# Ledger of designs, part 40: miniprotein binders against Mucin-6 (MUC6)

Target 1, 185 residues: Mucin-6 (MUC6), of Homo sapiens (Human) (q6w4x9r395to579)
Amino acid sequence: GHCSLEGGSFVTTFDARPYRFHGTCTYILLQSPQLPEDGALMAVYDKSGVSHSETSLVAVVYLSRQDKIVISQDEVVTNNGEAKWLPYKTRNITVFRQTSTHLQMATSFGLELVVQLRPIFQAYVTVGPQFRGQTRGLCGNFNGDTTDDFTTSMGIAEGTASLFVDSWRAGNCPAALERETDPCS
Key: E = the ipSAE of ESMFold2; O = the ipSAE of OpenDDE; V2 = 0.75 times the mean of E and O plus 0.25 times the DockQ between their complexes.

## First folded at step 7 (miniprotein)

Design zw5 (from yw1 with K7R E11L R15E)
Fold by ESMFold2-Fast, scan of step 7:
Structure zw5 (fold): chain B 185 residues (1-185), chain A 83 residues (1-83)
Amino acid sequence: as target 1 above (185 residues)
Amino acid sequence: DPLEEARKLILEALELAKEGNPEKAIELVIEAIKIAAENNLPEVILEALYVAAYIARRTGREDLLERIRKALEEAIKILEEQG
């Protein structure tokens, strides 16, 4: 399945349900028992200065008990707060430059992330068939039924995006990026 | 193969920057830009520019981008003379 974050504020779920995003926080894109070490994929949104969007994607975060990999629109990649040179490889994850405008995070556990850096920061999430019916978050259920793609963190299917989106806030604003850019004191 | 040679220089530049030598890394990027321009490979010039910007930001050596700007101006001149 494929989930996309495009045009600064648009999301298309794994079941191909499109919606527009309004918010300036960190949100859970994908949470699944199939992700090792309690892994989750998250998106950081901030206020946009451009005329066509009130909010825009500024970073994507993969968080597990072992790693906190942040890929930001400024082409900086960090893990656990430490900036990394590309290609960057861990036991199960490799982050590398796919093209002059795209970075890719490839994993051994069926998750792939491609981020477009220029001209607009955008993200594309691909998951293998083992994730079918096993996903939660802004990217939806991946169960082949779009009517329940707006399932909140409380397990309630909504007909509109607003309560759905708010339920998937990581619970800490301002954006996670502010903590990552803190200097060693 | 000029394409392979230019891309090899870009990869070697990344390794030199990782080893703490951003100045020599940028020299290799400039060489890659020159090879790309002489062989009409504009996509490789774009790859080299992104890598140069990444190295400069990562090492705090934004002064090195001035050398890249000069190399790009010469590359554009070469490309224009070829077609």
Scores: ipSAE 0.000, ipTM 0.167, lowest interface PAE 16.2, mean pLDDT 74

Design zw8 (from yw1 with L46E A53Y E73R)
Fold by ESMFold2-Fast, scan of step 7:
Structure zw8 (fold): chain B 185 residues (1-185), chain A 83 residues (1-83)
Amino acid sequence: as target 1 above (185 residues)
Amino acid sequence: DPLEEAKKLIEEALRLAKEGNPEKAIELVIEAIKIAAENNLPEVIEEALYVAYYIARRTGREDLLERIRKALREAIKILEEQG
């Protein structure tokens, strides 16, 4: 399955449902029991231009009990707050330069992330078949049915993107303080 | 093979930078840019520039960035003459 974060604030889920949202927080893209050590993939959105209703992707974060890997639009890769030279390898994760404009995070557990740095910061998430029906977050549930892609963190299927997106807030939101993704910490 | 030569220089540059020798790393990146320009390989120039910028950001060395900017200006002239 493929999930994409494009054009600043557009998302296409694993079941190919497109939507757009406006928010300035860290959001959970993907949670799954298939991710080791309580792993989660997250996206950081901030204000774009003059309008408070316009938002853009500014960083992608992979957080687990051992790692906090941040890939930012400034083309900096950190783990647990320390800047890393590429290619950067851990036991299960390798971050490397795929092209002059793209970074790739490859994993041993069926998750792949490609980040476009230029001309606009975008992210592309690929998951293996073992994730089918076992994903939660902004990228949807990957069950082959787009009608329930807006399943909130409370397990409720919503008809609108706004309630769905708000339910997956993390980082600087009160409900997600324990999973704060500040790359400098 | 100029492509293979340039890519090996970029790989070695990144290794040297990680080991704390950004000056030598930038020398190798500049050599890769020259090879790429002389052999009409713009994709390699883009990769070399990305690595050079990456090294400059990590080390905070503005003088190294100025050296790469000069090399880029020469590379663009060569590419324009061959295009």
Scores: ipSAE 0.000, ipTM 0.187, lowest interface PAE 16.9, mean pLDDT 73

## First folded at step 8 (miniprotein)

Design lb2 (from yb2 with T64E; at its last look DockQ between E and O 0.86; V2 from the best seeds 0.00; counts 0 for: pae E 3.2 > 1.5)
Fold by ESMFold2, look of step 8:
Structure lb2 (fold): chain B 185 residues (1-185), chain A 112 residues (1-112)
Amino acid sequence: as target 1 above (185 residues)
Amino acid sequence: DIREEVKKLLEEARKLIEEAKKAGDEEAVRLLELAVRTLEEALKTGDPERISYALLFVSMALIEAAEKLGDPKAVELLLKAQELLRKALEENNPELIKEAIKLIKEAAELLG
């Protein structure tokens, strides 16, 4: 399964459902029982242009009881608030550079993250087949059906990306602007 | 000339992978296999920058092995190799890459 976070705040779910949203928050990208120690992958979006609704990805965060790994737009990688030089590892996670513009987080539990640092900060999430039907968050539920990929944190399937995205906020931040929702999402 | 030295290092690293498999050390196998694959892909490009990043990763994998075996000399060599590789990347200096490879091979020989 592949989920992507690309420029213009575009997301493509594990079931290949594309959508776009605008918001300045941390969102839960992926939760699953396959992630150890209550792990979650999160995406941080911030204002990127002159319009109030223009937002872009500025960081990706892997959070568990053991680690808080932040890969940021400033090309700094931290774990639990401490800057790390690459290559870097924990018990189950390795972060290393592929090139001057791309780095990879590989794990022992079937999650892989590739981050493009330049020219535009983008992220690509890959999960193994053991995650099928067992994911939640902005990357969808990975069940082969795009109809219910917009399932909220309350378990309600929504017809619009804005309501779906708002339900996955991981902090006190404003709701996404519905008027600028991509009609395809 | 760097290509031949990298191929020799890969031979040593593959031997260490086989030893880790026989010992049932799944963590070491996972880390070393990923590092070797990364270096093999970098070598195909011929790009010294990609090779340097891959060698940094190989060095980290070998440091983990050296710490498990309690071999501080191997750790010292590998940390120095990483320092040289970071300097090579900053200065665009391939001679520093060659010296780092020599240190990594010496450390791998101590571990094997």
Scores: ipSAE 0.338, ipTM 0.730, lowest interface PAE 3.2, mean pLDDT 86
Fold by OpenDDE base, look of step 8:
Structure lb2 (fold): chain B 185 residues (1-185), chain A 112 residues (1-112)
Amino acid sequence: as target 1 above (185 residues)
Amino acid sequence: DIREEVKKLLEEARKLIEEAKKAGDEEAVRLLELAVRTLEEALKTGDPERISYALLFVSMALIEAAEKLGDPKAVELLLKAQELLRKALEENNPELIKEAIKLIKEAAELLG
């Protein structure tokens, strides 16, 4: 499964459903029992301009009981608040630079993350087949059905992205705004 | 040139992967294979910068192996290689890349 966060406010789920939202919060991208130590992948969005529609991805966070790895738009990588020199490796996570503009986080448990730093901060999430039907968050449920990707944290299927996205907020933040735009356009 | 030296290094790295497989060290195999693939992809582009980043990754992977095997000499060589690669990136100096490759190869041979 491939999930992408592109163009500052566009998301394509594991099931290839595209949608757009504008929010300034931390959101859960991926939770799964397949992630060890209660692991979760999260995305941090912030204002990129003066209008409500000017929002962008500014960081990606992998959080578990042992690690809090943050990859931010300023190219700083931290674990548990400490800046780390790349390549960096924990027990089961490796973060390394591929190019001048791309970082990768590789894991031993079937999660891969590629982060494009410039010109737009973007993220690409890949999970193995063992994650099928066992994911939740902004990246969807990876079950081959696009119609139920907007399932909230409470297990309710929503028809619009805004309520879906809001349900996956990791903190107390303003409500997200929905825009109907194809991220591939 | 850099490309030819990288190819030789890849051959040595592949030998280490096979040895890790024989030893049943799945983590080492995974890490080394990832590093090798990264270097192979970088090599296809011919971009010295991308190659340097990949070599940093290879060096890190080999350091892990060297530490497991208890080879401090290999670790030392690889740490020096990483230093050279970082300097190469800062100065855009291909000669430093070549020197780093030499050290990485030497370390790989020690581990094999």
Scores: ipSAE 0.751, ipTM 0.892, lowest interface PAE 0.6, mean pLDDT 94
ESMFold2 (binder alone), look of step 8: mean pLDDT 83; pTM 0.814

Design lb3 (from lb1 with M60L T64E; at its last look DockQ between E and O 0.70; V2 from the best seeds 0.00; counts 0 for: pae E 4.8 > 1.5)
Fold by ESMFold2, look of step 8:
Order: C-alpha cells, then sequence, then structure tokens
Structure lb3 (fold): chain B 185 residues (1-185), chain A 112 residues (1-112)
C-alpha cells in the first residue's frame, strides 16, 4: 500500500483515492496495531503563503512510546527533540539519505517513508500487506474500497474531505469555524 | 572503476550477512541487508551521489558489526571512509569515493 502527500496539499490514500485539503494542524496520517509501541505517523501542515486558507506540509512525525522522530522542511531530523546526523538508527528504525533531496525512513515493522525535501516538501508512505484493513487516518483504511476511505475518527463515512480531515486532528488545533446559522426566533 | 569495486564490496558484504545470520545477530542482518539493497539500487543508477550515500549507510552497518566483534582497526577505517564520503559529496569528487571504497573493503576483510 502507498499513500502520498504532495504539493498543492494533495493526498492519495492507500486505496488510491485522491483528495485535497487546507488546514493548520497536526493530523494523524496512519494509526495501526501493526505499528509497535502505540506508533502513529502524523503530518504537520502550516500556512504557506499570504492567503489565510493556503497551507502546505511542513513536517512528518513518527511517534511511539520509544521515539518521536520529526522530519521537517528545514531539513533537520530529530528524535525525542535531539538533532541527528544521518544515517541514524534505532533498534527498529533507520533514517538515511537517498540523495541530497530525498530521505528514507525504513523500519523492521513494514512501514517505510520517503520524504522529498526539495523543491517541494512531499512525503510517500508505504506499508506492507500485513497492514491491509488495519489502518486509520488521512491515508485511509487500506481495505480496497474507496467508498469508505473518508471514514472519520468516529467511524462515520463522510462525502467531504474537509470533515474527514478535521476529524483526524491531533491536539488542540482550532476547529473549523462553524457556518453561520439562521437566526433563532 | 567504481562500479567494479562496489560490486566486489557487495560480494564481501553478502558474506558478512551470512555470518551474521549464522550467529543469530538479527540487528546486524537487518542493517546489512538494507545497506546492501540500498547500494545495489544506487549502483543501478550509476549516480555517484546515490552511491556515496549508500556507502555511508553500509559503513554505519559495518561499524556496528565491528564494534560488536571488538575490532577497533575496522572501526577506524570505517570512520575514515565516512569522512571521505562526506567530503566527496561536498566537493563532488569521485576520487574520494574510490579512496573510501578501498577503506571499506579493507574493514570488511578484517571482519570476515
Amino acid sequence: as target 1 above (185 residues)
Amino acid sequence: DIREEVKKLLEESRKLIEEAKKAGDEEAVRLLELAVRTLEEALKTGDPERISYALLFLSLALIEAAEKLGDPKAVELLLKAQELLRKALEENNPELIKEAIKLIKEAAELLG
């Protein structure tokens, strides 16, 4: 399975469903019981221009009980807040440079991440077949069915990418502003 | 001939993977197999930059093996190879890559 986060804030799920969104938050890309130590992969989006609605990917984070690996657009890689020189390894994760513009995070548990640092910060997530039907988050559920890829954190299939994406916010990000309702009597 | 020297280094590295498997050293097997595959893919491209990054990673894997075996000479050679590879990348200088490969091969021979 492949999931991609590309320029223009485009996402393509493990089931090949494309969508686009804008938001200023950390979002859960991938949660799965196949990730050890309660692992999760997250994406950080922030303002990227003069428009208040325009955002872009600024970092990818792998978080578990053991590690917090951050790969950011400033090309610094940290683990648990400490900057690391590449190649860098833990017992089950290795981060190394493919080229001057591409990094790879490889793991022993079937998750691989390739990050393009330049010219545009982009990320490509690959999971092994053991993840089939076992994923949640912005990358979808990897069940071969695009009709339920917009399943929210509450288990509700939505037709709108924005509601789906907002449901996967991590932490205390501002919620989307509610639409103004008709005046009450 | 960087291509031929890398191919010889890959053969020696595969022998070290087999020894790590026999010893039951799962971490060494994981690192060396990934490093070997990375170097094989880099070699297919012929791109000195990709080859240099792959050699940096192979050197890391071999340092871990050398430290476990208690071979400080191999560690010294591999650290020096990494410094040469970093300079090769900075200077875009393939002659430094050749020097680094020689040191990595010497270290690999000490380890197996």
Scores: ipSAE 0.221, ipTM 0.663, lowest interface PAE 4.8, mean pLDDT 84
Fold by OpenDDE base, look of step 8:
Structure lb3 (fold): chain B 185 residues (1-185), chain A 112 residues (1-112)
Amino acid sequence: as target 1 above (185 residues)
Amino acid sequence: DIREEVKKLLEESRKLIEEAKKAGDEEAVRLLELAVRTLEEALKTGDPERISYALLFLSLALIEAAEKLGDPKAVELLLKAQELLRKALEENNPELIKEAIKLIKEAAELLG
């Protein structure tokens, strides 16, 4: 399964459902029992301009009982608040630079993350087949059905992205706004 | 040149992967294969910067292997290689890359 966060406000789920939102919060991208130590992948969005529609991804966070790895748009990588020199490895997670503009987080448990730093901060999440039907968050449920990707944290299927996205907020933040645009444009 | 030296290093690294497979060290295999693939892709571009990043990653993978095998000499070589690669990136100096490759290769041979 491949999930992408592109263009500052576009998301494509594991089931290949594209949608757009504008929010300024931390959101859960991926939760799964397949992630060890209560692991979760999260995305941090912030304002990138003066209007409500000017929002962008500014960081990606992997959080578990052991680690809190943050990859920020300023190219700083931290674990548990401490800056780490790349390449960096924990017990089961490795973060390394591929190119001047791309970082990768590789894991031993079937999660891969590629982060494009410039010109737009973007993220690409890949999970192994063992994650099928066992994911939740903004990246969807990876069950091959796009129609139920907007399932909230409470298990309610939504027809629009806004309520879906809001349900996956990891903190107390303003409500997200939905926009209808082509993520491939 | 750098490309030829990288090719030789890749060959040595592949040998280590085979050894790791024989030993049943799945983690070592995974990490080394990823590093090797990364270096192969970098080599295709011929970009010294990308090659340097890939070599840094390979060095990390080999350090992990060296630590498991209890080879402090290999670790030392690889740490030095990483230092050279970082300097190479800062100075845009291909000669430092070549020197780093030599050290990485030497370490790989020790581990084989």
Scores: ipSAE 0.754, ipTM 0.893, lowest interface PAE 0.6, mean pLDDT 94
ESMFold2 (binder alone), look of step 8: mean pLDDT 83; pTM 0.830

Design lc3 (from zc33 with A13S L31A T38L V58L; at its last look DockQ between E and O 0.81; V2 from the best seeds 0.00; counts 0 for: pae O 8.8 > 1.5)
Fold by OpenDDE base, look of step 8:
Structure lc3 (fold): chain B 185 residues (1-185), chain A 112 residues (1-112)
Amino acid sequence: as target 1 above (185 residues)
Amino acid sequence: DIREEVKKLLEESRKLIEEAKKAGDLQAVRALFEAVWLLIEALKTGDPEKISEALLKLSEALIEAAEKLGDPEAVEKLLEAQELLRKALEENNPELIKEAIKLIKEAAELLG
């Protein structure tokens, strides 16, 4: 499954459902029992302009019981608050520079993350087949059905992206704005 | 009805998630989301075993929250609930599940 965060405000789920939202919060991007140590991937969005519709991804966070790995738009990689030199390796996670503009987080448990640093901070999440039907968050549930991707954290299927996205907030933030748009359009 | 009791429990859990969000406790948010999700999924199947397992995870998440908040009463209730759930699994006794849900709900209310 492939999930993408592009263009500052566009998301394509594992089931290939595209949508757009504008929020300035930390959101659960991917949560699954397949992630060890209660792991979760999160996305941090912030205001990138004056209007409410000017928001963008500014960091990606992998949080587990053992690690808090942050990849930020300024190319700083931290784990548990400490800056790390690349390549950085933990027990089952490796963060390294893929290209001059791309960082990669590789894992031993079927999660891959590629982060494009510039010109736009973007993230690409890949999960193995073992994750099918066992994911939740902004990237959806990876069950091959796009119609239920907007399932909230409370198991409610929403028709709009805003309520869906808001349910996955990991902090005290204002409500998100929505626009269902194909990120390729 | 277990389903109705779980629904009530989910409402309480939601409150706690919101509190964790306000506090910026990402770990708590994550743990509670996972537990709630598993419970919802378990309810869809109606499998007592899966329900019990999900409730165990929820209890664990709530115990962590209770410990952070310094509420020993909540911890005690949750530990008891876990025991009931384990027993329920061993004995295949749905009544014990109901009792556990009651305790978990009470604990959640204390934390909310």
Scores: ipSAE 0.012, ipTM 0.244, lowest interface PAE 8.8, mean pLDDT 89
Fold by ESMFold2, look of step 8:
Structure lc3 (fold): chain B 185 residues (1-185), chain A 112 residues (1-112)
Amino acid sequence: as target 1 above (185 residues)
Amino acid sequence: DIREEVKKLLEESRKLIEEAKKAGDLQAVRALFEAVWLLIEALKTGDPEKISEALLKLSEALIEAAEKLGDPEAVEKLLEAQELLRKALEENNPELIKEAIKLIKEAAELLG
């Protein structure tokens, strides 16, 4: 399964459902029992222009009980706050420079993250088949059905991306304004 | 009966997530989101075994929070709840699940 975080806050879920949202927060992209140590993948979005409708990805975080790996726009990779030389390897995670503009986090548990650093900070998440039907967050539930990909953190299927995205906020930040609509609608 | 008590605990867990967000405790947020989702999935099935496993996970998340806050009474209640939940799984005894939920709610109130 493939989930992408591209350009002006565009997301395509594991079930290929595209959407866009406008928010400045840390969000849960992916949680699953298949991630060791109760791991989660998170995305950090920030304002990228003068209008509230312009937001973009600024960092991706893998967080578990053992690790907090941050890959940010400034091209620095940290684990638990300490900058790391690449390639960086733990027992089950390897982070390395794939190309001059791309970093890759490869794992032994079926998660792969590729981060495009330039010209636009973007992220591509790949999960193995063992994740099918066992994911939640902004990347959807990976059940082959796009109609319930907007399932909130409380298990409610929503019709709008804004309500769905707001429910997955992991930081102290304001909710999206109700007046905003999905620009791809 | 147990279903309604789990739903009340789920709402209290939402409040704890908001407090963790305000505290900037991303680890607590991650752990509580995981526990909440497991409770939601367990409620869909109504399976006491899955409810017990989800409550064990919630207790684990709250123990970590209680230790950071230095609240040994909350830790003791949560450890007792975990013992009851393991026994409930061994004996297929849903009354022990209700007792564990009461302890978890008491611990959550100490932490809030």
Scores: ipSAE 0.664, ipTM 0.835, lowest interface PAE 1.5, mean pLDDT 86
ESMFold2 (binder alone), look of step 8: mean pLDDT 81; pTM 0.793

Design lc5 (from zc33 with T38L I40L V58L; at its last look DockQ between E and O 0.81; V2 from the best seeds 0.00; counts 0 for: pae E 2.0 > 1.5)
Fold by OpenDDE base, look of step 8:
Structure lc5 (fold): chain B 185 residues (1-185), chain A 112 residues (1-112)
Amino acid sequence: as target 1 above (185 residues)
Amino acid sequence: DIREEVKKLLEEARKLIEEAKKAGDLQAVRLLFEAVWLLLEALKTGDPEKISEALLKLSEALIEAAEKLGDPEAVEKLLEAQELLRKALEENNPELIKEAIKLIKEAAELLG
């Protein structure tokens, strides 16, 4: 499964459903029982301009019982608040520079993250087949059905992206704006 | 009906999630989301075992919250609930599940 966060406000789910939102919060991208130590991948969005529609991804966070790995747009990688030199390796996670503009977080448990630093901060999430039907968050549920990708954290299927996205907020923030747009168009 | 009781409990969990969000407690939110997910999945089948496991997860999340907030009463209720749930799994006793739900709900209300 491949999930992408592109263009500052575009998301494509594991089931290849594209949508757009504008929010300034931390959101759950991926949660799954397949992630060890109750791990979750999160996305941090912030304002990139003066209007509400000017929002962008500014960081990706992997949070578990043991680690809080943050990859930010300024190319700083931290774990539990401490800056780390690359390549950085934990028990089952490795963060390293893939290219001059890309960082990669590789894991031993079927999660891969590629972060494009420039010119736009973007993220690409890949999960193994063992994650099928066992994911939730902004990246969807990876069950091959796009119609239920907007299932909220409380198990309600929403027709709009805004309510879906808002349900996966991990912090206190304003309601997200939505636009149903194919980022590939 | 266990399902109905779980649904009520989910509403309490919702409130706690909102509080955790306001507090900026990412760990709490993460754990509660996971617990809610497991409960929702368990409700699809009504499998007592899955329900019990989900409730154990919820209890764990709430214990962490209770400890952080310094509410020993809530912790005590939740620990008792966990014991009941483990026993329920061992004995296949749905009545113990109901009792556990009651305690978890009470604890959740204390934390809310």
Scores: ipSAE 0.780, ipTM 0.899, lowest interface PAE 0.6, mean pLDDT 94
Fold by ESMFold2, look of step 8:
Structure lc5 (fold): chain B 185 residues (1-185), chain A 112 residues (1-112)
Amino acid sequence: as target 1 above (185 residues)
Amino acid sequence: DIREEVKKLLEEARKLIEEAKKAGDLQAVRLLFEAVWLLLEALKTGDPEKISEALLKLSEALIEAAEKLGDPEAVEKLLEAQELLRKALEENNPELIKEAIKLIKEAAELLG
């Protein structure tokens, strides 16, 4: 399954449901029992343009009981707050430079993350088939049906991306619905 | 009714998620989101075993929050709740689950 985070806060879920949102927060991108040590993948968005409402991806975080791996747009990779030389390896995770513009986090548990650093910061998440029907977060539930991909953290299927995205905020930040937005500016 | 008590704990978990966000405790937030997921799945069946497993995860999330805040009384209550839940799984004894829920609620009040 493939989930993408592309410029201007565009997301395509594991079930190929596209949506866009504007928000300045850390969000739960993916949770699954298939991730060891209660792992979760998170996405960090921040303001990016001349418009007050434009936001873009600035970091991806893999967080578990053992690790907090941060890959950020400043091209620094940290684990638990310490900067790391690449390639960087833990027991089941390897982060390495794939090309001059791309980093890859490869794992032994079926998660792959490719981060495009330039010209714009983007991320591509791939999960193995064992994740089918066992995911939650901004990447959806991976059940083959796009109609329920907007399921909130409290288990409610929403009709709009904004309410769905708001429910997955993991930081101290305002809800997306509490501010004016203009997607064309 | 254990199901009604679990529904009350879901409302408390929602509040605790907001407090963990304000505290900047990303680990607690991660664990609380997971605990909510497990509690929601457990409520669909009403299975005491699944409820106990979900409550174990909720207790783990609250221990993370309590340790960050430096509240040893809350930690002690939650560790005791986990012990009771493990015994409840071994004995299939709903009274132990009810006792664990009481301890979890007391710990949540200390953290609120």
Scores: ipSAE 0.592, ipTM 0.821, lowest interface PAE 2.0, mean pLDDT 86
ESMFold2 (binder alone), look of step 8: mean pLDDT 79; pTM 0.763

Design lc6 (from zc33 with A13L R14K L31A I40L; at its last look DockQ between E and O 0.01; V2 from the best seeds 0.00; counts 0 for: pae O 2.9 > 1.5, placed apart)
Fold by OpenDDE base, look of step 8:
Structure lc6 (fold): chain B 185 residues (1-185), chain A 112 residues (1-112)
Amino acid sequence: as target 1 above (185 residues)
Amino acid sequence: DIREEVKKLLEELKKLIEEAKKAGDLQAVRALFEAVWTLLEALKTGDPEKISEALLKVSEALIEAAEKLGDPEAVEKLLEAQELLRKALEENNPELIKEAIKLIKEAAELLG
């Protein structure tokens, strides 16, 4: 499964459903029992302009009981608040520079993250087949059905992205603006 | 038909998005994504009026891009397309929409 965060405010789920939202919060991208130590992948969005529609991804965070890894737009990789030099390896996670513009977080448990640092900060999440049907968050549920990707944290399938996205907020933030997706794209 | 022509245009717009990404122009990326999104939504309805309105927004986004890139030919095509779309809305003429799409596509190709 491949999930992408592109263009500042666009997401494509593991099931290949594209949608857009505008929010300035930290959101759960991926939770799964397949992630060890209660691991979760999160996305941090912030304002990139003056209008409410000018929002962008600014960081990706992997958080577990053992690790907190932050990849930000400033090429700063931190674990538990400490800046780390690359390559960085801890337990079953390795963060390294893939290209001049891309960082990669590789894991031994079937999660891969590629972050494009420049010219636009974007993220690409890949999970193994063992994650099928066992994911939740903004990246969807990875069950091959795009129609139920907007399943909230409470397990309710929503018809619009706004309530779906808002349900995955990791903090108290304003409600997100959203647009509907077109599966025919 | 209009739907097929729009699909062709969408392909060109997607190419422009990739170019904008490479250039690091977030504003352009956002504008083009929004244009694509608006157009896709309009296609879902199949309403020529909604499609025309969406195409106006697309053309506006492309005009901004064309001006930034310094391509007056693209600007001219897009301005003409806008006029055709406005006329299409007034006359409810799908043929004018098709002509506008052609111009927009040509402009997009120039910018790519």
Scores: ipSAE 0.040, ipTM 0.457, lowest interface PAE 2.9, mean pLDDT 89
Fold by ESMFold2, look of step 8:
Order: sequence, then structure tokens, then C-alpha cells
Structure lc6 (fold): chain B 185 residues (1-185), chain A 112 residues (1-112)
Amino acid sequence: as target 1 above (185 residues)
Amino acid sequence: DIREEVKKLLEELKKLIEEAKKAGDLQAVRALFEAVWTLLEALKTGDPEKISEALLKVSEALIEAAEKLGDPEAVEKLLEAQELLRKALEENNPELIKEAIKLIKEAAELLG
């Protein structure tokens, strides 16, 4: 399954459902029982222009009970706050420079993340077939049915991307809808 | 009714998730989201074994929170709930599951 986070704050779910949102927060991108140590992949978005509609991806985080791997637009990779030289390896995760503009996080548990650093910070998530029907977050549930890809963190299917994305906020930040009503942001 | 007690617990967990977000505790948010999801999935099955396993995961997440807050009463309730859940799994006894849910909910209320 393939989930993408592309410029303009566009997301395409594992079930190929596209949407756009304009939030500034850390969001749960992917959780699954297939990720060891209760792992989660998260996306960090920030303001990229003068209006609420101008937000962009600035970091991707893999968080588990043991690790917090951050890949940020400044091209620094950290684990638990410590900068790491590439290639960086743990028991089941390897982060390496794929090209001058791309980093890759490869794992033994069926998750692969490719991060485009330049010209625009973008991320591409690939999961193996064992993840089918067993994911949740901004990348959807990977069940082949786009009608419930906007399932919230409390298991409710929403009709709008904004309500769905808001439910997946993982940080201390206002909801995307609330920022859309602030003319100074 | 186990389903009704689980729904009450989910409301308390929702409150705790919002508090974890406000505290900037990303690990707690990750753990609580995972626990809520596993409990919701278990509830769909109606299988007491899966519900008990999900409640053990909820209890573990809450124990970590209770230890950080230094709330020994919450820890005691959660440890007792875990013992009841393990016993419920061995004896296939749904009344022990109901008792465990009440203890977990009480602990969640103490932590909220």
C-alpha cells in the first residue's frame, strides 16, 4: 500500500483517496499492530505562507516505545534527540541517503519511508500487504473502501477531510478548522 | 453490560488523550491512541478474550501515566484490574471483566 504527503499539503491514502488539509500540528500518519513496540509514523506540518491554506510538511517522525526517529527538512536525522550520521541502523530500521535529494527509512517489518528533501519536502509511505485492514491515521485504513478512509481516532467515519485530520492531532495545537477562521494566521 | 462499561471507559480515555496532547507527551498520545483503537476493534468482535487483551493494553498505558504523575491509588486500581483480566482469561469469566473495567475507569478518572 502507498500513502503520499506532497506539496500543497496534499495526501493520498493507502486506498488512493486524495485530500488536502491546512493544519499546523503533529498528526498520526500511520499506526498498526504490524509496527513493533507500538510504533507510529507521524507527520509534522507548519505554516509555509501568509494564509491558513499555506501549510507544508516539515518533518516525519517514527515513534515507538524505544525510538523517536525524526527526519526534518533541515536534513538532520535524530533518534531520541541525538543527531545521527547516515547510514543509521537499529536492529530493524535503517535510515540512509538514497540520492542527493532523498532519504530512505527501510525496515524489516514492512514499512518503508522515502523522504524527498528538495526541492519540496515530501514523503512517501509504503507498507506491505500484511498491513491491509490494519492501519489508522492520516493514511487511512487500507481496507479497499474509500468511504471509510476518513475514520477518526474514535472510530467515526467523517465526510470531510478537516474533521478527520483534526481527530488525529497528536500535539498541543489548534484544530485546522479553527486556524481557517483566523485572518491573521 | 460489558459494552456499556467499555463506552464509559472510552469517554475517560478521550479526556486523557486531550490532556496528553496539551502536556506535549507524545509517547502518552501514541500509547493511548493505540489502546483506544485496540479496544474499539475488540468491542466489534464481542469476544471476551479479545476485550480482556485490549483492556490489558489500556491498563499498561494508564500505569505508565499513573507512575509519571505519582498517583499510587491509580496504580493500585490498574494492577488489580490486570490481575482480574488475567484471571478472567483463564476462567472465561465475564463478571471479572466487568469488575476490571470499573477499576480501569476509576483509575482513568483519577488521572484526568
Scores: ipSAE 0.627, ipTM 0.835, lowest interface PAE 1.6, mean pLDDT 86
ESMFold2 (binder alone), look of step 8: mean pLDDT 82; pTM 0.798

